# VH-VL binders against Peptidoglycan editing factor PgeF (pgeF): the designs that were tried, part 24

Target 1, 264 residues: Peptidoglycan editing factor PgeF (pgeF), of Synechocystis sp. (p74606)
Amino acid sequence: MTMGDDLWGWQNINGSPYLTCALLAPWPHAFFTRAFYPQLPEQLITYLDPQGKAFRVKQVHGDVTLTATEIGQTPLAPDSTHPPADGIISDAPHQGVWVASADCTPVLIGDLIGKRVAAIHAGWRGTKARIVPKTIDKFLALGSELKDLRVALGPAIAGEVYQVDPWVALEVGQSVQAVQKLATEEQQWDHLSTMVNPPVLPDAEPEKYRLDVRRINQLQLLELGFAQEQIAVAPHCTFQMEELFFSYRRTHTKEVQWSGIVSY
Below, E stands for the ipSAE of ESMFold2; O stands for the ipSAE of OpenDDE; V2 stands for 0.75 times the mean of E and O plus 0.25 times the DockQ between their complexes.

## First folded at step 8 (VH-VL; framework fv_canakinumab)

Design e4 (from b4 with heavy chain Y103E E104Y; at its last look DockQ between E and O 0.83; V2 from the best seeds 0.00; counts 0 for: pae E 4.7 > 2)
Fold by OpenDDE, look of step 8:
Structure e4 (fold): chain C 264 residues (1-264), chain A 122 residues (1-122), chain B 107 residues (1-107)
Amino acid sequence: as target 1 above (264 residues)
Amino acid sequence: QVQLVESGGGVVQPGRSLRLSCAASGFTFSSYGMNWVRQAPGKGLEWVAIIWYDGSEKYYADSVKGRFTISRDNSKNTLYLQMNGLRAEDTAVYYCARDRGYEYGTDYFDIWGQGTLVTVSS
Amino acid sequence: EIVLTQSPDFQSVTPKEKVTITCRASQSIGSYLHWYQQKPDQSPKLLIKYASQSISGVPSRFSGSGSGTDFTLTINSLEAEDAAAYYCHQSYSLPLTFGPGTKVDIK
């Protein structure tokens, strides 16, 4: 069985749409759209859990994931009221964890047994640095079991339209262990381009490629031992669906949508 | 101390090329996006181009797009601006400026060089 | 592109007087507005970041305010050394843009 688009559904608040994933149904969660701009997590959480406390970090396109407790213990990023990180894991009930994105991949995670949830900002840099696997490792260290985790990769720029330099595509591709193990770059390119649902596609422009960051994240998860049924990948493209999503690649503005999940 | 030093300016004829350099010192160059900003004599500031800290993205003002190329060598702590097809209107003092942007790679410019003068004249 | 305008273009002020410079954006840019000072024959210097945040080493007489489309740079008590051009700059959207500048002279 393959998971399809039926895992993803649209909800609305006062006519404003937001996206949910069936895999995360046990938890209040949302991949919000541009319709909710410029609301912040502190406001948005009220739609998910009126008793919830919102947690967010200063995203830096890194590989650091903090627990809600660690957020309060970590020095603030320069020019920010939040510590630097790109992932958050809850450690108590009624904690809403949030990440902002335009084209980057927002990742929401829920633990069916441990009850911890997470939000991860996974751009190509964070993906290259394996932020999602590292976050999973943190889940495990905290007592979670892999089989109990559900992962949703939210709206992001699709591989078909995400143009990058060759070295970016290769480096991000090499973050997949199976690719890294290949002896030559040529073999790596071939693998990345010819596998089922390839994460790297050619571009019309010379010395450019198209990169599917969500696919790379999915491959990383599969290598960890996730079953396909544990992972949902949104088919929505932030670049192409301009009525619903912001895209930095499209408009080069600093507008973002928020993705969040609340623990119970 | 943190410092940016531009070089490569001079007098050139229209249609010619010139390459500017900006040498950075006193900070981790590879951690910052870098900008070129120019100022025509007696005029205001005009943003020219930006390059991400790792060189992964570059953006240009429409006025120089297709003619100028921004690049960097992080191993040499140097920013470059290759200017081709120079025009009289490109005459300006060219500044390199450090960008303090994080997520989107651009925000305010906290460090500026002293600038290098480029004069395009027949 | 986002167009920034400034007012006034030029201002001649007596020392110790208050100076107010306005910057207006063609669209909302939140707080992604920064101010620079440029003295004659010098490179620009950062004065205020993110509309109102102070910069280390900048005298306290300089302050910024505003959000959205309207911003203000204030010099509470002008000193002779403050004679310069002042530019606003937006980093909300590419292409990055500057205001046309305001020249402040001392009477």
Scores: ipSAE 0.804, ipTM 0.902, lowest interface PAE 0.6, mean pLDDT 95
Fold by ESMFold2, look of step 8:
Structure e4 (fold): chain C 264 residues (1-264), chain A 122 residues (1-122), chain B 107 residues (1-107)
Amino acid sequence: as target 1 above (264 residues)
Amino acid sequence: QVQLVESGGGVVQPGRSLRLSCAASGFTFSSYGMNWVRQAPGKGLEWVAIIWYDGSEKYYADSVKGRFTISRDNSKNTLYLQMNGLRAEDTAVYYCARDRGYEYGTDYFDIWGQGTLVTVSS
Amino acid sequence: EIVLTQSPDFQSVTPKEKVTITCRASQSIGSYLHWYQQKPDQSPKLLIKYASQSISGVPSRFSGSGSGTDFTLTINSLEAEDAAAYYCHQSYSLPLTFGPGTKVDIK
């Protein structure tokens, strides 16, 4: 079995680094770094597929995933040239699907058999609302099978540095069904903080916790029936790796990096 | 009609506390981030604090950190500012303002309340 | 924190003439700059969003331009009701900041 870190490879274009995942090797894809700012998906896709067309949405930290066709049918968000959503599924060859992030988890998905790909923006709000499971349900409704899906959870803010209020940690944790089913909040806290690789960590400040949103998304996928080998979780922290990534928590500025995957 | 109405201002001695309220009506309050902005007599606008639409994140100007607490009750369509350890330099009209950035980050303020005066004097 | 400066501090202008107000940011803020009008004893009112985008209900004589660090608000033909203070505001990063204001009076 491969180690988690050996699934992740650094690539380079003209001195600018970007990250790829071995589980997604069949598809052109990238988790781009800050080095590509201010390039947009319409430019970035040329590095992945010169024939490709880029699809993007106005991210609203929600739970909606649109197909590329549905993007053209969905009213635009206010003050935007894109419809509101936080995930995109391809529905034809040579479609690049893209999400922006600066601490929230970019999730890229490929279907080995059905050929669909997806990109999801999964912050704690979208994770609480279960955007990743809802996107998997959409793959299945379109004819995909769970066993054929490969999921990469990209660079994001690490749990060890992501301070949150207690109610945020608890409500996001409750999006894991095994947690939600426990009888008391005390049991839920105990489960979230004592399981192997816990998604909730202590903070030095009283009445604060630290939350690993990537770990919560991983747990949601495992509960859907994914095998461990179908899921890759990047160890990279956007907050801690400031040379490589923008982080909203670190700077409170608007810059983002893009992650994308192209269908064939 | 979209409306924001502040209340709770008054005259207080230094070191005392006040709690400001901002009542929202005519829109879905829980969809928007909210700000407090103050204006000292004869001075310009100074941003004080922001709270996300769901209460999940709160940020403060350095001049009030540790003394002021922003909060909201979405079931009552009300924004609050708890002001502790008041000082003379906190004397200002306090406005609440609706933020269009209920997403990741902040944006412009499209609706403002009428303001409530806080005077801190001995 | 990002400091906004405005120029001029004060401007007395005859009716029908052009008013130009500048706002400068201490670092690049893209187009995340907004303009507000505050008439005497009133709350601020949004005039321009994202440096140059118009707001429904705001007279067309108000326009904005700029990006990065240098921004302008223009009133192309000043009317008596435009006597007010004008503030720029950046929403690029926390803490949010306002410029110190420009007071415009009718001569």
Scores: ipSAE 0.331, ipTM 0.741, lowest interface PAE 4.7, mean pLDDT 93
ESMFold2 (binder alone), look of step 8: mean pLDDT 93; pTM 0.957

Design e5 (from v42 with heavy chain D57E E58K A109Y; at its last look DockQ between E and O 0.66; V2 from the best seeds 0.00; counts 0 for: pae E 5.8 > 2)
Fold by OpenDDE, look of step 8:
Structure e5 (fold): chain C 264 residues (1-264), chain A 123 residues (1-123), chain B 107 residues (1-107)
Amino acid sequence: as target 1 above (264 residues)
Amino acid sequence: QVQLVESGGGVVQPGRSLRLSCAASGFTFSSYGMNWVRQAPGKGLEWVAIIWYDGSEKYYADSVKGRFTISRDNSKNTLYLQMNGLRAEDTAVYYCARELPYEYGGSDYFDIWGQGTLVTVSS
Amino acid sequence: EIVLTQSPDFQSVTPKEKVTITCRASQSIGSYLHWYQQKPDQSPKLLIKYASQSISGVPSRFSGSGSGTDFTLTINSLEAEDAAAYYCHQSYSLPLTFGPGTKVDIK
């Protein structure tokens, strides 16, 4: 079983396309495209669950994941109507959890048995901080079992075109435990660059590298004990597919697409 | 109290270099994006450069690209602007400004400004 | 880049009168439009954020409206201390840009 492009399919609402993942088929979910801008989760939820309630947070590129209940209990971010966080876990039926992204990696999670779902905003900073592993730990603490979780890493800027400074590439790479355990930075660079589907690629520009943030997240999940079949990584690049996705790196504008999943 | 204090301004000849500093206090400097904005005498405001809170990204106005370098030392709560190849049109009061983040994790508007430092480029 | 224009360039008004300043963007910027006040020999000060949201410490006589390409700053009843230059600013896209400014004087 391949965990590549065959797991991903396009749907549409009135001619507007959005992306779904077969691993998350049990749950209404969507990686929406630019066609749905400027609709917010409160509107988008109606397409997935007419009786669903939408949950979102003020994203801060951190490592905090809140349950839907905790969202109501957490102080709001300054000048915001939402608390600061970058992940949300449902704790009741008909809760749609959402994250916004352009080039950052949107992560959706479903628990086949526990029925909890999650949405995570995983940019390179959140990834460095291991927000996905931390969210998984929260799932487990809430009674989920690793074997029952399904994870979809949605459209994001591809490693082939995501240029970053060397220290960013290394620090994000070091978030993978196997990499951090290597004795020298040279060994770390070598590993990050030579492994199968390497998360770090060279760049034509001196003192620059290309970083695959989705690959790093995948590696983090694998280290936790996830099977390959539990993880789907979208091949879609927000930078290169400009007809479908916004990309800050491409246009330096503030448009985002929303990714959401609804519990049942 | 939140405060930004610019320094390093002065009179220089065309082609010379100058380094501006902005000392931050009263807030967690490393949590905020920072900007330089300049104002020529009797003119309006012009954005110059931005640097992310961790220094990971930098962007410049076309008018200064290739000549100016924005940087920061979070351990010193200081923002810098290295200005090379100065021109007469670079004459301005240079402000450092703190940027607050917007809803989706990026930076946005300027809520705190320094008092500015004057840079005069003349023969 | 996104070009911001303002109208009028200059306005001389009597105290207690209503002042209206417009800002127009060359393309839609949603609500990513902010207003700053700059008094003589002072640094700019944030007045309004996101087109219409108030700022703590700013008098209630200041208000903003608009979205997309057309925005308005209103001073409901002008006070003598309101003599200043006013700038609109967009944070929608890089490069960040400002309007040319509107100077408000007191008659």
Scores: ipSAE 0.782, ipTM 0.899, lowest interface PAE 0.7, mean pLDDT 95
Fold by ESMFold2, look of step 8:
Structure e5 (fold): chain C 264 residues (1-264), chain A 123 residues (1-123), chain B 107 residues (1-107)
Amino acid sequence: as target 1 above (264 residues)
Amino acid sequence: QVQLVESGGGVVQPGRSLRLSCAASGFTFSSYGMNWVRQAPGKGLEWVAIIWYDGSEKYYADSVKGRFTISRDNSKNTLYLQMNGLRAEDTAVYYCARELPYEYGGSDYFDIWGQGTLVTVSS
Amino acid sequence: EIVLTQSPDFQSVTPKEKVTITCRASQSIGSYLHWYQQKPDQSPKLLIKYASQSISGVPSRFSGSGSGTDFTLTINSLEAEDAAAYYCHQSYSLPLTFGPGTKVDIK
């Protein structure tokens, strides 16, 4: 049996399902489903660490990751009680770091030795801007070592159904260094479409493509030097699995699910 | 001073095309999602289309989908609405409206509106 | 599509009296409901955002309340300048929709 088949586990609280990843077993964590709506991280953290404090940001589809301390030092976003960012790294025990999603990739990270954890909201814009590699750089600057990090890419819209314009697919694909280095756009398209497990798929509609944002994030991590065994990619599609997840692409509504991880 | 000014309205025959423009000034246009909203004579407001601050996402009301195209040129601080296959029921005052950037599709409240431009589709 | 209804369609009111306008959504929209004023021959103007949040420069006599499916705009002491049409607007889901409007005239 492959390691991937054993990594993802369904859990249940009072009939409400949520997802966990074996790579993150040392830390209380969850990729919650729509069944927990409208609960917020301040309530949800009690399922993971009743004495923990929840941290969240106003997500802006950017490339900024803040430490829990930096959240209190950063000016608030307009019309929000939270500062603008798309990732959070813990800097003390019992801190829960949280991101909301409804198709964008929730990324949870744990450091086995340094004990820091992170949550990242990685949509196609943040992925193009390389928010995940930038967050890894921040772990390293804080004293973490690459070999000690474990990364879970949670439920998101699957590449098989994520129709995008050509410029979106190409520009996100160019965030992979091996693609960016190619001399022509024709070479870049060919590489993105023909590599093993390609992140860009054809669409029946002639001026459209399909984009696997989780696969792009995985490729970025592999280029940083992660071993495949350090990265788990959820097979779950928020668009297709409407009974479990909200999807902005499906309904164009404001509902989200939360994913979080707690430091120890 | 923050303002939006629509232009390009007029009288056209059914089946023809018209292009509306909305000139923005007094704010950083490229930071904001933009919408078109119309109002038929004596009627209420009807949302028509939205475009994200960077042009990456566009959405349309069912009544205009396939016939209207929203676009923007951030270097010229201008929003556009290309209207093809015009019908009598498209007769309305067309407003451009500014919203705050919301990465989930840019759909929220409209804080600044233009004065409107009248489109009349008549034989 | 989320349908908004408003009541009343029309109201003629003596100055200084209270005006109440209701908006009902066909499904829950949380607090993603906004109110606009449109005076004769003018473009709409934002009065209230997110059901009850005030807008700078809007007189304090305007207030909003509600969540879910039922929302209210209140003008606590009508002034002559408040004669206008009032629209609710939901931003919860695409397509964005408006209520049919409530016209308020001075008696």
Scores: ipSAE 0.177, ipTM 0.684, lowest interface PAE 5.8, mean pLDDT 91
ESMFold2 (binder alone), look of step 8: mean pLDDT 92; pTM 0.950

Design e6 (from b4 with light chain G30S Q53R; at its last look DockQ between E and O 0.79; V2 from the best seeds 0.00; counts 0 for: pae E 3.9 > 2)
Fold by OpenDDE, look of step 8:
Structure e6 (fold): chain C 264 residues (1-264), chain A 122 residues (1-122), chain B 107 residues (1-107)
Amino acid sequence: as target 1 above (264 residues)
Amino acid sequence: QVQLVESGGGVVQPGRSLRLSCAASGFTFSSYGMNWVRQAPGKGLEWVAIIWYDGSEKYYADSVKGRFTISRDNSKNTLYLQMNGLRAEDTAVYYCARDRGYYEGTDYFDIWGQGTLVTVSS
Amino acid sequence: EIVLTQSPDFQSVTPKEKVTITCRASQSISSYLHWYQQKPDQSPKLLIKYASRSISGVPSRFSGSGSGTDFTLTINSLEAEDAAAYYCHQSYSLPLTFGPGTKVDIK
């Protein structure tokens, strides 16, 4: 079974496209595109579940994941109507959990047996902080089993075009345990650059590198014991596909697309 | 109290370099993006540059791109602006300003320094 | 870049009168418009954030409104101490930009 482009499909609402993943077929879900801007989760949820309630958080590029219940119990972020976090886990049916992104990696998770779902905002900072593994740990603590989880890494800026400083690339790379265990930075660089589908690529500009944040997240998941078949990585690049996605790196504007999944 | 104090301004000839500093106190410097904003005599405000809280991203106005470099030392609670190839039109009061964009980018500037005057004249 | 314009450039007002300053963006910036007050020989001071949100320590006579491309700063009853330049600022996109400013004098 090929885990790639064949798992991803386009849907339409009144001519506006959004992306879905076959691994998450049991749950209403969507990686929405720029065509749905400026609609918010409270509006978008109606397309997925007319009786669903939307949950979102004030994203802060951190490593905190809250349950839907905890969202109601957590103090609000400054200048916000939402608590600070970067991940949400459902804890009842008909809860739509949402994250916003431009170039950062939106992650949707479904539990086939436990029926909990999650949405995670995984930028390079959150990825460095291992927000996805930490969210998985929370799933397990809540009674889920690893084998029952399905993970989709949505549209994000591709490694081929995501230019970062060397220290960013290295620090994010070091979030992979296998890399962290290497004795020297030189070994770490070599590993990150030479492994299959390397998450770090050279850049034509001196003292710059290209970073694949989705690949890093995938590697983190694999280290937890996920099978390849449990993880889908979207090939879509938010930077290059400007007709469909917003990209902060491209335009430096505040437009975002929303990704959501609804529990049943 | 929260405070920003600029220093390093002075009179320089065209083509010369100057380095400005901004000392921060009263808040967790490393948690905030920082900006430089300048104001020519008798003119309005002009954004110059921004640096993310961790220094991971920097952006510049076109008018200074390639000539100015924004940087920071979070261990010293200090923001810097290295100005090379100074021109007469760079003459201005330079303010450092704290950005309230947190980790998501840029927003309003809630704290401003008193500014330091840079005069570029032959 | 997003260009901000302001109107008027200059306004001389009698104390206790209402002052209205407009700021227009060349494209929609949602609510990412902020106002600053700058008194003579002083640094700018944040006055209003996100088009209409009040700032602690700012008198209630100051208010902001608008969204998208058109914004307004209102001083309900002008005080002598309100003589200053007022600037709008957008943080919707880089490069960050300011309006040209409006100077308010007291008659």
Scores: ipSAE 0.724, ipTM 0.883, lowest interface PAE 0.7, mean pLDDT 95
Fold by ESMFold2, look of step 8:
Structure e6 (fold): chain C 264 residues (1-264), chain A 122 residues (1-122), chain B 107 residues (1-107)
Amino acid sequence: as target 1 above (264 residues)
Amino acid sequence: QVQLVESGGGVVQPGRSLRLSCAASGFTFSSYGMNWVRQAPGKGLEWVAIIWYDGSEKYYADSVKGRFTISRDNSKNTLYLQMNGLRAEDTAVYYCARDRGYYEGTDYFDIWGQGTLVTVSS
Amino acid sequence: EIVLTQSPDFQSVTPKEKVTITCRASQSISSYLHWYQQKPDQSPKLLIKYASRSISGVPSRFSGSGSGTDFTLTINSLEAEDAAAYYCHQSYSLPLTFGPGTKVDIK
C-alpha cells in the first residue's frame, strides 16, 4: 500500500470538494468539506449510495459506539431525534454511518472481509476514554479480524495549533498504554514530547501545551496491533484551512462538516 | 425540584472583591454548562460568563475580562463567580443559569436562579 | 460581538389582543435565537428556543418565528399575567448577547 499523503484524494461534486482515502476505496465514503453545508447525512448519502439509509447519533464526546440496530433501541438524547453516542457501526448492507466534526477527528473504518463499516467522532475527551479501541473491540466481538480493518483519521485540528491545558495533554497522552506504564509524570511528559512524531508539542505560553489528537488515536491503534499500512492519517487542519473546513476553535460557531461511509 | 440558588451578594466599595456562589440541586450538575447573567437596576439582561460542564472552557464578556473568574466544583454542585476590582457599573442582580449546551457548546438557558444583588458604592 | 436590537421598547396592549415583538441581529445567527420572559421582581423564564420551538409548560399563545437576522415573538390573545419584559438571546457565537428588552404592559 502507498504511504503518507498519497492515500488522500480530492473529489468534486458540482464544484464542491470532498476528500476520500485510498484505504477505504472498497466503500463509498467521504470526508465532506464546508462547501456541502447545510446539507445533512440524509441528503449527503445520495451522493454515495442512493439506496442507502443514513444513520447518525447525537454526539456527546463520550466513548459509546452503537450498531445501526442499537440506534433504534436507545432512548433519544434531550431535544434530539437521535440517541447519544459518538460512534456508529453498520450491521447490514446499504447503511451509511455518519459523524459531524469541526476540529474533532472523524474516523472512518472498513472491514474488508466482514463488510462492517464505522464512523467515530473522536475529540480529546473521547480519545482519552479510548473510543477508537472500544469500537475496534466491538468489531472483534461481532466477528471481524483486526488484519482486515482499514482506518482513516480525517481532517481535524492539527497538533501544531491545538492549544490545551497541561492536564488535558497529559490525561489524553496517558490513554496510550506505553505512556501509562511509566513510573512518573516526568517520564510520561518526556516520552510524549520526545518520541518520533510527538503527540505533545510545546506552546509559547508556559502553562499551555499543544496536542495532536489524531496522533494519539494512531498510537492507540498501533498498540492494538494494527500495521502502519492499515492506518491513514489526513494531514489537513480544520483550523488552518478555513476555505475548506469549519472550525469551532476558530469561530466558536455551530457549523460542522460531515464524514460518512456506506456498507456494501 | 430542579433549582439554582445564588448567594454572596452584598454592598462593597469600588476596587474590592466579592465571590458569588450558585448552589444547584435536582439535576446532574456535571452534565451542564453554566452561565452568569447580570441585570443592573432598571436595565436589561447582560451575559457575563460561561463555564463548560467539566470546567475545561471559560469565556467572558469584554466588560469583565481580566477581573471576573468563573469556576465550578462538580463535587459540591456549586458554580462560582470571583469578582475582583469591582466598579460602580458592576452593580446588578447576578443570576446563574443552566446552559442546555449538553456536554459542549452554547445554547439556551432553561433554568435560572432567583438572583443575588451586588451593590458597588462608595 | 453580535448586537441584538428589539422593537418596540415598550408596548401597552388591551387584554385579548395580539402582541408582536421583533428582534434583529447584526449578522446572521441562523436559528440560534431564544426568547425569555421576566415578570416584575422575578427571574427570567425561557419561553421559546431556536426561534420557534415551544417549551413544555409555556402557554400555546406564545409563538416565535424567523431565522437569519429577523425574529418575531408573538403573543396571541394577551392575558393579564403576560405583563412582563421580553428578551431575545443569541447562542450562535461567543460572546453571548441579549437584546435590550421589550416591556409589555396591560392597558
Scores: ipSAE 0.397, ipTM 0.742, lowest interface PAE 3.9, mean pLDDT 93
ESMFold2 (binder alone), look of step 8: mean pLDDT 93; pTM 0.957

